# VHH binders against Phosphatase IMPL1, chloroplastic (IMPL1), part 31

Target 1, 311 residues: Phosphatase IMPL1, chloroplastic (IMPL1), of Arabidopsis thaliana (Mouse-ear cress) (q94f00)
Amino acid sequence: VLSEVSDQTRYPRIGAKTTGTISPAHLLEVVELAAKTGAEVVMEAVNKPRNITYKGLSDLVTDTDKASEAAILEVVKKNFSDHLILGEEGGIIGDSSSDYLWCIDPLDGTTNFAHGYPSFAVSVGVLYRGNPAAASVVEFVGGPMCWNTRTFSATAGGGALCNGQKIHVSKTDAVERALLITGFGYEHDDAWSTNMELFKEFTDVSRGVRRLGAAAVDMCHVALGIAESYWEYRLKPWDMAAGVLIVEEAGGAVTRMDGGKFSVFDRSVLVSNGVLHPKLLERIAPATENLKSKGIDFSLWFKPEDYHTEL
Below, E stands for the ipSAE of ESMFold2; O stands for the ipSAE of OpenDDE; V2 stands for 0.75 times the mean of E and O plus 0.25 times the DockQ between their complexes.

## First folded at step 19 (VHH; framework vhh_7w1s_2)

Design s01 (from r06 with K49Y; at its last look DockQ between E and O 0.79; V2 from the best seeds 0.00; counts 0 for: pae E 2.5 > 2)
Fold by ESMFold2, look of step 19:
Order: structure tokens, then C-alpha cells, then sequence
Structure s01 (fold): chain B 311 residues (1-311), chain A 115 residues (1-115)
């Protein structure tokens, strides 16, 4: 009999305890439809010319982002007219008394999209009273001459799927054998500088650290088991809400980079295959505590003022 | 289609105070918002910015200028105290969720500080 290693995480779950009055199946159906509908807009744009003026490229990015968001909003509003929505372009829309908050990133990885580099996605997560309840990410793969998509989804307690098939994080148990991922924001502050040092250090002790350029994609790669961990400072709720649930439902761990309990409104995230999480925190948590000692605030960011949570 | 309209500029004596306003045509909750200025013969430069409630200031204005926002009015403010002649410039409101790709700009408001 093969010795079975527990896959139970040591960290508080971040997913909602329930999907509320909306069944998991119904919420999953709508979140997938929303993400896929946004992705149809993005797919129409992936083959448009990129060897054009900078203004033409800028217009392509912004027009695609706006059109994707509009398509996603239409799906959500048609199905749930009073839900609260936090969108990258539209801001806060809907009824602030709603238990449901949709966090929408209509085009995660805009630089990659602009260059035709195949690491970008549409990301839609819905929170129930502040905790992720359902999620879908439609990832673009292949690249020029070969574009395709795959759809990740999850409900709290329902597991994670890619194209309808259950997925699981990897079982890699040594950092020396791990493939890691991180990202960097555009603000070159102390958090950015600290993460440059983390990047350098982890390339010395792992199989490599990727800087792919789309947070939702990075987290889905951890959930799929093809990478072991992803971390980043200063993401917004729409960057994280879907991916974190997908990782957790694939058996992974999700925390802040100081090791504390994660909220989608926090400003740091570490996701991993779970077994490596304590080892990664041995380096990441002290670095994050040093930033906090300098007054860098990693607490709630972009939380709608009137949205009530169980956080 | 986001439109930004600045107001509140004018003539003020050195040492005085002035408040600039930037009215947005729609919800700006998710936007990075900033104030920039351009003095005659100089390049446009960032003065202050606010994103998600976090603020940052150019060293030349720290302690004198305060950026803030009113979410109910979709308006961003720049409170300017202890004004110096060197603060004379056209002040522009800027916004983005497409950093590196597109910034939205207002038309600017003139601030003139007399010695």
C-alpha cells in the first residue's frame, strides 16, 4: 500500500463557505459564460495587425479591453441585475447591499496582448460576502498563427477544472526542483526592489523563476500543476479574485506574502502547491515584514466602501 | 471616453493657498489619478498621484500639496499651500487604467504665483 501524503493545507481557506442563495452550478454557469463572452471579444482582436503606429496599438489595447468589459457586464447584469460589480474600466456598479461582488479583469496581461505574446486572459471572480465563491479564467495560448484558449473554473468547495476536467497542483516537495513564477508592478518602489531581490535569490535555488506577465495565467499554471508557486505585491482585486480560488480548489495554498490569511483586497499574494508554502515563506515572509517595518501598507486596497464582508 | 475637467486655477500671491478640482465624467474608483504641471519652457512633470487611497508626491511639493478624492462626486482635488513662484504652471489632471498605453488628460488650468 502506497504511503499517501496528505494534501491538506496548513493555511486558512480563502473561499466562501457557501455560494449563498445562488446554487454553485448556477453561479459557475454564469461566471464561465461571462469569462467566455469577454474572451470572444479578445479572440476577435488577437489577429489584428501589431506592426502599426504606437497610437494604433494603444487604441487596439484600450478598445479591446473596453469591449471585453462591456460584454462581461452585459452577461452579469442580465443574469443578476442587482449584484455589485467592480470592473477595471467601469469601477463600482450595482447595488452595494448585495452579498455578491463580481471582480472583473477583461484583459489581464495587456502588454502581452499588445505584442501577441501568448500569456493573457479574461478573469472573472465573484465573491460572496468578501470571499471567492466562483471563478473562471479564459487563458489565451499558442500565439500568432496558432491562437487557442482554455477555460479554468472553480466553485468554493467544488474543486477546480480546466476545460471540464479536474486539475490538481503539483506534488513537488523541494524548492530545488520547483518552477516558480512572479510579477512586477509598474511602480518602482521598495516593494518592487524587494521583489527583484527575491527573484534573484529564487533563481539561484530553483529550476527557474518565470516573469510571464499575467497574474491570472500565473495562478492557473500553479493550479494546473505545471508551476509550483506564484507571488506578487500590489495586485488589485480583479487581478486575483478568480485565480486564488482556482488554486485553492486545485489543492493549493493561498496566503498573503507575510503568511497571513488572504483577502482579495490585500496587496500581496503567495499561491503554491501547498507542500512548498512554508519553505517559500521562510524567505518571502521576512522580506515582506521588512517592507511593513518601513511603513509599506499591504492591507485592504480597492475594497468598495459600502460592500459588507465577513472578512 | 473618460473626460476630465480641471477648475480652480488663477492668480495667487506667494505664500498663499489654492485648491484645484478635477471632475471626471464617470466613476474613477479603479483609476490611477494624478496631477501634473508644465511651466513655460519645461517638460510636463508629475506633481502628485492617488491610487486606491495611496498617495505619492514629488519632492518639491511634499508637505505643501495634498491630493485627495471624493468618490461621490467623481472628483480629485489638489490642495496647494505655501505657494511659491516656482509653482507657476499649467496644471493637468490625468487618469489611467491602461498605464503605458493610454492616459486621459484634462485641458489644464493655469496657476500663476506672483512674487
Amino acid sequence: as target 1 above (311 residues)
Amino acid sequence: QLQLVESGGGLVQAGGSMRLSCAASRNIFSYEMGWHRQAPGKQRELVAYITGGDTRYDDSVKGRFTISRDNTKNTVYLQMNSLKVEDTAVYYCAATTYRGWHDYWGQGTQVTVSS
Scores: ipSAE 0.535, ipTM 0.813, lowest interface PAE 2.5, mean pLDDT 91
Fold by OpenDDE, look of step 19:
Structure s01 (fold): chain B 311 residues (1-311), chain A 115 residues (1-115)
Amino acid sequence: as target 1 above (311 residues)
Amino acid sequence: QLQLVESGGGLVQAGGSMRLSCAASRNIFSYEMGWHRQAPGKQRELVAYITGGDTRYDDSVKGRFTISRDNTKNTVYLQMNSLKVEDTAVYYCAATTYRGWHDYWGQGTQVTVSS
């Protein structure tokens, strides 16, 4: 039996309490435009023939990543020339004196994209003093010969939208009725092994655990209510900034995998529909604590120096 | 598009120390930075890498080599102590994007350890 206590009662919210001097509507407008612009670049590339050689695929991914990020950066810089930017490809751009930090993944799910497998996205989030303020994720759906997109967006305190319609997490209150999602990095170390054990355990007690390969997509699926949870170690801020806000604004819960308060600069994330969050933590938190006891680093990472945060 | 330039290599006696530097053409904040080496007739192998301050080392260099980075200078370093003859190789600097799809490489710098 799971507690019916609201997520908001049990876990601290991560969304920004304010958007500062810029209106939430204006931030949302620009973040949506930025994500859309990047997605248009990806759409032009998605139907290109896939070269069977390693180099051919690598070049396609590289060119698409760079072009998408460049397009997104142009939109952000045009509207907010003084904002700080953290992009996967471009790194840190701008002055750390800004309260606003844009976290950009121009192509989340590059392996899927390379193979033409559905589940990749453009992810754009903006932080105000370290807390997510606005977000947009453009998910690519379908597959070869039938590619399409759907757009997720949110502002802190403004709810979550998919294609302009309000979305909510599921109300599933039993793990045995839940569809769960997780991800794996490429480093086969203690964290990887631990997550593999979690994957095995949850596969045994749930309706199944998916490994989709795109963090932003996975979180959006939780926000959409078609999955109940997602967790992963060692994601970067540009992978999480948008998705975590969208989940929270859809009524879900966001924490570290040890149950602590989440920051986009953390090395673990657990999102859920809220109702199942305590039950999931019963297994996930001890496993995470065990890693910590072994000396695995869970300190904040990829936080720009001198960037002011209220975490 | 990211250019990497290694420096600091040369000839050193066994037991000696050497520091390699890798200068990037732009900021390296979001990249995983690494050092690889290739000895004659052998495959290129990972020596060490650093991601957001988290460091990893090949077992053969643990306790002897230290990788570090200075994001303000767009530079990654490899401090090599207690050098052995078997450490002789061309050392390459690499910058890797998230998920490891893209690697940017330097041209390499020769390190020769004499007995």
Scores: ipSAE 0.441, ipTM 0.779, lowest interface PAE 1.3, mean pLDDT 93
ESMFold2 (binder alone), look of step 19: mean pLDDT 87; pTM 0.892

Design s02 (from r06 with H102Y; at its last look DockQ between E and O 0.71; V2 from the best seeds 0.00; counts 0 for: pae E 6.2 > 2)
Fold by OpenDDE, look of step 19:
Structure s02 (fold): chain B 311 residues (1-311), chain A 115 residues (1-115)
Amino acid sequence: as target 1 above (311 residues)
Amino acid sequence: QLQLVESGGGLVQAGGSMRLSCAASRNIFSYEMGWHRQAPGKQRELVAKITGGDTRYDDSVKGRFTISRDNTKNTVYLQMNSLKVEDTAVYYCAATTYRGWYDYWGQGTQVTVSS
């Protein structure tokens, strides 16, 4: 597999060109505080005994999600009372006339969390007219009896940070030397089957493909340079808004799985270190186009009605 | 907590139509909404679901049932046409945040189709 030059010049950037009337520093401050506040709630719950019953696990996850989101919303509303919010639990909150949309996943990787299996995260991103402007992801690492966190953050054009230190994607230029990541939804349909084939093929030609179970974490691992790529179908805006900005600001590339320009409202995402992006698309794009030809819906979804976007 | 309340059930003749409604206590924009049913002596089964406008149906109801939503009213609907005796069941409205299971359930509404 031949390497390509960094795709920062090949693929359109997704980050916001401006943060409007609010300074990037102020947005970053609030998004970090919001994610941190949610993470504190999750940390209090992470060591609770796991009930072996189905209902017990469901209740623990639900209660933790709700409490985390409530804490995050309080921070956002306190600082920006007029901003629009799209939360996994709370749905759409606020006036769609706002240029700012907060995309919140209070607990990404709920299955992992339920079992006490690493990793999972709190993910908070803010869009300006549909484009990511600032992001923070708090990843939970370790495991039972040794839980810890690390914090990823970025502003459009400001670079990506982990625990306050600048991070970059890897320079790996061959697929056979790459560690890749993918995810699967819970519905076993044509998209699932297609991704299973991709998983098989890339497992054969790479160092391996991980299935970790938390989209925000997976993207942050690419941004950190410990993995070369991540792709998945049918993620929601709150799953992707923060992670895609962090990857881009770390020097990586972000597209749809057909190679097209990415929006957080798309039903597919491919992120990589940039160098490998064209090689990955050689296989991923045709598979995705095949799904489209079969009538699988790839239109934008979960976009708030009347929300102004410059996509 | 998200509360779900079903309505619209009752007795109907085979070949008839019925519309179920599910009223949610808050915004359902970010939720996958589903209708399940449980017949006597059988397991609960998914009948129809809607995710961001995308609809899916069990094969047994395809072409006869239609799931829809009105986010402004926080309500999900199930239009049931060409009803059969085998459609008799308690119908449940459910919501999930995409965790692989449904987190919230209504109390159910009885649908009885007579021959």
Scores: ipSAE 0.311, ipTM 0.702, lowest interface PAE 1.8, mean pLDDT 92
Fold by ESMFold2, look of step 19:
Structure s02 (fold): chain B 311 residues (1-311), chain A 115 residues (1-115)
Amino acid sequence: as target 1 above (311 residues)
Amino acid sequence: QLQLVESGGGLVQAGGSMRLSCAASRNIFSYEMGWHRQAPGKQRELVAKITGGDTRYDDSVKGRFTISRDNTKNTVYLQMNSLKVEDTAVYYCAATTYRGWYDYWGQGTQVTVSS
């Protein structure tokens, strides 16, 4: 006897089949420690003054980003001296022959952080031969006068947790009842314009579309079941590596925005509670195919040349 | 801070070609790299950008200029073909974090296109 769900798996899983020579528990321990250590840096910075010059605010953001990245790197290097690391400021660091690639976003949602708007995070994902193996996101919540955090984590095949409790995507089965999330880059190009039209269209047919400004947070909200989907063009590996695994391990679906099999090195992502994924793709996939017909490549452009993958 | 040093500028005849180089003081893999230019009395304007192989050009240079990078040398190039007198400017190499909060700029290299 087979369950109805097992016969209806539609989208290939994106998580690693194994964590290689490092046990899932050990990899999870280090990825959580790395994310939490970076988040301690960010927590100290949330109390610093913001009623200063724009240059002073820009320096605060820059200093916090660099210090969080440095703290995360020290945890990873102390535990795994030969692993490859991809960070936003530091670029590619470590042994290029490693099967493990750490994708580090030391401050996801920098505009929100700068304003004290309570939606930003530290996001750490580790890939095994190109596929997410373990992840942690430390989300900042509450805002001025009441800052707090919560920690999302996952290992491939091990499920997703928030503050140690198992989480699952929502069961919402109609777009008309869905809360959706998207994001926009700062460059106003064809992908940006296309997503503005998608934003308009989905606002018309859903319970609302949020533009919250922190990709890892958005994906964790889908994994937590408080939103049904998130999509965005032009993200980077460190924006996505942790969040996509957390969504998948919470029972969600992860694809490119054209519906194809997702890689962390792709330039588009759609995550959802799974049941809505085909319906979302009815609008999103054709829009994405139109962009591709104009010569915009959304596939594998950000993979480090020397990093071996099984993609 | 990241330091950027441009080279390869100079005098060139209209219709000619020139390659600019931008040497970075550290790994630039994760940066959006670009070239901007500033003609006398004008604002700086974007010429070309490159992010992990994805390139974008201002319409005035599309088909004539090519941006490229060599991450092993931490260097970005601008190949300029079919140069026009209107391309005369100081050319600046720029790097930005993907979050749009700040840019790093080189000191510039003069390109002068003579008729």
Scores: ipSAE 0.173, ipTM 0.626, lowest interface PAE 6.2, mean pLDDT 89
ESMFold2 (binder alone), look of step 19: mean pLDDT 88; pTM 0.901

Design s03 (from r06 with N27D; at its last look DockQ between E and O 0.80; V2 from the best seeds 0.00; counts 0 for: pae E 3.0 > 2)
Fold by OpenDDE, look of step 19:
Structure s03 (fold): chain B 311 residues (1-311), chain A 115 residues (1-115)
Amino acid sequence: as target 1 above (311 residues)
Amino acid sequence: QLQLVESGGGLVQAGGSMRLSCAASRDIFSYEMGWHRQAPGKQRELVAKITGGDTRYDDSVKGRFTISRDNTKNTVYLQMNSLKVEDTAVYYCAATTYRGWHDYWGQGTQVTVSS
C-alpha cells in the first residue's frame, strides 16, 4: 500500500503568470459564456431518443458536436476576433501571431452522450503563450429524465469554482483510501497495454479505479475532491486545457506521467490532490519511462506552428 | 461538411512507385488522417494513418509506404514504393475527429499494379 504526504510546491505551476493585455475577469467572463452557450446546444439534444440505427446515432453525435462548437466559436470571435482557436472539429482558426489560444472540446464524452450515460461535458480553455489562463467546464449530470448541469471555472491564480462556490481537492493521504480515475483511448497499442497494467495494479491497492470516459469531467471530479487522481495517455490540448487549470487552482498537482513539467501539448497527464502525487508517480513514472525506452513518441503534439509559447 | 478528394492513382508496374494526394476542403490540423484500401471481393482495410505527426502502418505496407501531411495545404499524402500486385485496390482518404463515431471519406482513387 502506497501512502505519503507531498509538498504542494514540489511541482511547477502550469497556469499562466499573466493574462497579458486582457484582464483575468474579462477572460473568465467570455470563457464561461462560451462554455454555457455550447452546453445549451448539447442540452437541446440530450433528450433525443437513443434507440435508433447506428448511422442515426453517429449523426446525432456529430451534429451535436458541430453545433456546439459553432456556438462556442461565435462567442469567442465576437469578443476576441484576433485570437487563435484550436477546436476538435474546426481545427485551427485565426492568426498564430496571437498570444491567446482557445482550446475547445464541444462535447467531451461522446460515447456517454450517445448512450445517455453520465457524464459528459463542454470544455473551454484559453492559453496565454501556451499556459492556461482561464477555463470553464460544463458537466452534464444525472441521466435520462433527470438531466442537469454544474459549471466549473477557474483563472490562473484566482482559484477554482463550481457553480460559483470555491472548491478544493481532497486531503486524502493514503492510496488505500483513494478513489482514482483513468481513461483509455481507442487504439490498443503499447500505451494502452501499459495503462491496463496500471489500472490493474491501482485497482488492487486503492478503493477503486473508475473509467468514466470524459477527461474534462474526470479532472473536475478531482478538483471537486470526490476523486483523488486522474491519469491518461495521448489526450489532445482541447481535452486537457480547461481541466488541468481547474485542478491546479483547486490546490491539486499536474504533471506528465513521467513526473515532468506538464504542457497541454504533452501526450500524457497525471492530476491529483497533490498529497498522493509522489506515491502515484512511484508506479506511473517507471511505466511511462519504459514506453519511452521502446521508442514510443512522447514529444509535443497538436501545437500550432508559429504559436509563441513560454513553456 | 469536410470534403476529401483523392488524386494520383493509376496504372503502375510491380516494383514501381506512386504518390497519392488527398486534398481537404478546409483545415485538417485536428483530424486524424488515414488511407484505406479496398480490393475486389475484400473488405476495406486501414493502410496508414497519421495523428499529430504520429504514423501507423499496416504490416503489409511497412517499410514501403509513407504517410505524411501538409497542414498549410490541407493535404495528406501516401508515398507508395516497391508496389506489389497485391496492392491493387481502390484507395480512400479518411478524416476522423470523433474517433469511433464518424469519418469523412473521399470518393477513392484506383491503383492498379501490373505484373
Scores: ipSAE 0.394, ipTM 0.745, lowest interface PAE 1.3, mean pLDDT 93
Fold by ESMFold2, look of step 19:
Structure s03 (fold): chain B 311 residues (1-311), chain A 115 residues (1-115)
Amino acid sequence: as target 1 above (311 residues)
Amino acid sequence: QLQLVESGGGLVQAGGSMRLSCAASRDIFSYEMGWHRQAPGKQRELVAKITGGDTRYDDSVKGRFTISRDNTKNTVYLQMNSLKVEDTAVYYCAATTYRGWHDYWGQGTQVTVSS
């Protein structure tokens, strides 16, 4: 039955078919180093005081985010001087003719980091001609007085790992036994309202829906098999590029929330353990089509104009 | 570090047009950029915003104002048409970063619409 899921791509694969002239092993080595180097910066800050002025807390968040991004950029640029980079803070850097685009989130879950709530990560994904080729997410766990990390990684076609060990999505086959995850942006728009209703509906029929506050962490939890699905509207490339590959390489499914073929430049994502994906879409896809009928834009978002893709 | 500098304000007749510019000191591709205004005796209010090309407008200016950006110049514009006396305000450029943990503001530019 496992071979049927893995051999029959019920949903189009989103990972790159090749890593181009750079081997998967080399790309994996650099993406892991980049994510771990950024995470070292974040780790230096996890025990700094939070019972301080708002300005002091804002400075802690912004200084940590900037320093993490700078550390990640240094690793990427030293290894691949001509690659294109899209960072949450730094924007577009590098050669727009490059087939490789690095999508960097130096601190996913900034509010959680600000509060010391243990659900945040450093997320680094690299695309080859628009498709995820390699990824690493360093997740912070434990919380005050017991901070630790674990490292997720994947290459297209190479499987997914956590701390060097292969991982796989869960085999849960009923929504009634599933642990689900979603997230909400700070804009209280029609997409937000729609997702609040989805949250209510799925809470009623599942083992629960979590709202944890870090997209990369949420997707890694699906890949690890401790949750069955994650969905969210209005995410950006740096929120999604690493996590989606990790889920797919762990045997999961990745689509837009309307069920269509996912691109890192899409505005929505549904990831799952695969077996539940059609069942989740029975409710999620019509809700998403309703948003489109209201004129909500789901066209590509934050795609660098000059970056060549095969999308 | 990021500095925002508005320009293009001044005196204009009702029914006229004006374009405001906001020059950024560095790349702003990933930022949510916006224009706010503060009329005499009023609180500062959002006029328009642009996030990755997605635009949103206050109801009072919809159809009359257009926000746009030029990534080549790291510049955001506000084209204001069919100006009314009630559009008189100081207009501020803003950039929201770090998922809302920090906002950068320009110094403002005065727009005065005469009857």
Scores: ipSAE 0.475, ipTM 0.792, lowest interface PAE 3.0, mean pLDDT 91
ESMFold2 (binder alone), look of step 19: mean pLDDT 88; pTM 0.899

Design s04 (from r06 with R99K; at its last fold request DockQ between E and O 0.79; V2 from the best seeds 0.00; counts 0 for: pae E 2.3 > 2)
Fold by OpenDDE, fold request of step 25:
Structure s04 (fold): chain B 311 residues (1-311), chain A 115 residues (1-115)
Amino acid sequence: as target 1 above (311 residues)
Amino acid sequence: QLQLVESGGGLVQAGGSMRLSCAASRNIFSYEMGWHRQAPGKQRELVAKITGGDTRYDDSVKGRFTISRDNTKNTVYLQMNSLKVEDTAVYYCAATTYKGWHDYWGQGTQVTVSS
C-alpha cells in the first residue's frame, strides 16, 4: 500500500532546507556509495558460520561492525576529508567546525545479524547544520541460504527511493487497520516500562505491533508503506539520521514522542504515515510526558561539542 | 584496538576521597563507559556507568561516587568520596557500545580503604 500523503502542514519538516555548498546530488551519491560499501562487507560476513560460543559470536559481530564502519569511513573521507563524522563504533571524527555531520550505523540490528535473523541494515546519513540532508539504508532481507538486499535512499526535498523506485507511506487512516513497529533498548528503566505498556495497548487496538530489532529498517518499512508507524526511546543519532529523512521524504511524519519537533539528537522518535500521527500521539504523548514528570532526561544527547546546528 | 588504562588508585583512609581516571587510546564518544570493581572473594560488579551524559550508580555508592567523562581527552573519571572499607577492590574501567556485544576492559587499579 503506497500513497503520496504528506503531513508537512501539521508537523515541522526535519530535512535540511539547504545543503550548503555541496549539491544534494553529490551528497546522495556519496551516502549511497558509503552504505553500499559497508553493506558489501556485511554481505561477506553474513554467511560465515556462527560459532557456538558466545565469544565467537561476539567476535564476529564486533569484527563485522568495525570492518563495515571502516569501509564507510574510507568512502566519506575520500570524498569529504573535512566533514565531521559520528559513527557508532568509531565515535566522533573530524572537525566540529564543519556544517556537515555524517551519522553512521555500520550494522543496525546486530542481534538479528548474529542469529542470521532478518533483517538488519547499514545506515548512513549526512546532516547539514543538524538537519538530515541525504540518507541511504541498505537492508538485508531473506535469511540463511537466501540473503538479499534492498537499498533505500533520500535527499531532503528529493523524495524517497527503494532500489531506485519512488516509495510512499501508506494511506491507512485507522489504527485498527495499522501494522505498527516499536523497539526496546537494553536498559530496563522507566522508559522501557512505559514503552512496554504502549506496546501492550497498541497490540490490543491495532492489527499488531512488531518488535523487529533494527531501527533504520523499521523506519524504512514505514517509508515503504508496509507498516504505518514506528516509535522508540533513546535511539542515537546514527540510528535515526537516515531513516527519519527517508520517512519524511516518503510523505510520512516525524516527531518526538511528545509531539514536538524532532532532532536526530532527541531521545525519542515517532514516525508514521502522517495520517495516523495524531491518533498515535493521543496515547504516546501523555506517556512520554509522564516520563518527563518523573525526571527522566529528554534533553539532546550525543551532539558533538561545538557542532553548529539550526534546529 | 581500544585500550583502556586506569590510574589514580592506591591507599586511602576511611572517609577519604579518591579520583580514578580511565584513559582511552582513541575516541570513545559513542561508547558507554563504566566502572566496575571486584573485591577479594567476590564477583565483579558494576559501580557506575555513563551513556552520553546519563549516569547510573549502584545503590551502594549513590551519593558518594560520581562518574564523569571528558570526551576531548577520551577519559572517564570516578570521583569517590566518603570511602568505606568495603569499597576496597580492584576497580576496572570498561567501554561498550549500547549493543553490549563487546566490552573493552582496562587492567584494573587497586583501591584500598583502611580503617
Scores: ipSAE 0.662, ipTM 0.857, lowest interface PAE 0.8, mean pLDDT 93
Fold by ESMFold2, look of step 19:
Structure s04 (fold): chain B 311 residues (1-311), chain A 115 residues (1-115)
Amino acid sequence: as target 1 above (311 residues)
Amino acid sequence: QLQLVESGGGLVQAGGSMRLSCAASRNIFSYEMGWHRQAPGKQRELVAKITGGDTRYDDSVKGRFTISRDNTKNTVYLQMNSLKVEDTAVYYCAATTYKGWHDYWGQGTQVTVSS
């Protein structure tokens, strides 16, 4: 018996095949609690004054980021004392022999947070032997006078949820009707220049390209179906680990920007609603191959040396 | 609080080599680490930086200086070869944190290159 092959089988799944010795339900419970606990810290700070000295603003951002990270770490350590943790500020903490690696961004979108611009989040993902096993992102929405949150979560094979309700990527099947998202790093190198050209080119053919400023938020918007794709060069594991699983579990596709099989330690990511993925790669993959030919380093990035993976 | 302590500076003849070390008080795996220098009467300027193994160098030192790190020892190095009198400066180790919102600095180590 033959079955129809869909384009979705072209892109390997990136989520873990198992959550190991910890059940999916338990891992999801802890990852959600960790993200929500960090977000409670951030929520305490969203209405603090921003029309202040730069030092005062810098202290607000750094104090909030630090306190959110500490809150997240306490949840993880209380539940899993031997798990390995990779935090944006804490670096590598825990047992290097652990199969579990927590990738934590306690405040994704710090410039937006500093300005009160409503696109920032707390992002917590946990890998099992290098593959995303569970994820949660708490997104801040609304803005001044109207702050609120919504919680995205997923387990490998368990689907994606927003505030407890199942979500799915959009069904948009033409780039001309798509809302796209990208981001730019602070290093103005050849990858940056290439992405500026991609931005320009995609504004010619889509409904628009947004530069929102928070990678985890951008991926959650794809998973929710309100945007069709997000791509960026030079992201770090804590920027990507949660969002990529949430997109995949919402029915989307996840690859490197060259179209290859994605790892959270890769230096590029393209996520989409799936059906548009090949069309987006027609422009994105050649640009990425050109960067490789010019010697841009696409080897794994920020992978802990002692962390053993099945990648 | 992250503390950075430089060592390895001193007097060296032009054409010589020197290695600076920067010991960090905490794990620095996820940080952008860098070396900056300040010559008398000048502003502090970037010499080299390293982020997750990616390196960048000021054009004036490219090919002569090498930044590296040993994450097991929480230490960053600057290997300086083919030193010139123009390299004379106080060299500072820096960590850029919180996505660029905060920098931690060492106290500096003097490098003096004699003709």
Scores: ipSAE 0.658, ipTM 0.865, lowest interface PAE 1.8, mean pLDDT 92
ESMFold2 (binder alone), look of step 19: mean pLDDT 88; pTM 0.903
OpenDDE, look of step 19: ipSAE 0.450; ipTM 0.788
ESMFold2, look of step 20: ipSAE 0.618; ipTM 0.850
ESMFold2 (binder alone), look of step 20: mean pLDDT 89; pTM 0.906
OpenDDE, look of step 20: ipSAE 0.610; ipTM 0.837
ESMFold2, look of step 24: ipSAE 0.650; ipTM 0.860
ESMFold2 (binder alone), look of step 24: mean pLDDT 88; pTM 0.902
OpenDDE, look of step 24: ipSAE 0.535; ipTM 0.815
ESMFold2, fold request of step 25: ipSAE 0.572, 0.512, 0.524; ipTM 0.832, 0.811, 0.815
ESMFold2 (binder alone), fold request of step 25: mean pLDDT 88, 88, 88; pTM 0.902, 0.899, 0.904
OpenDDE, fold request of step 25: ipSAE 0.652, 0.659; ipTM 0.852, 0.855

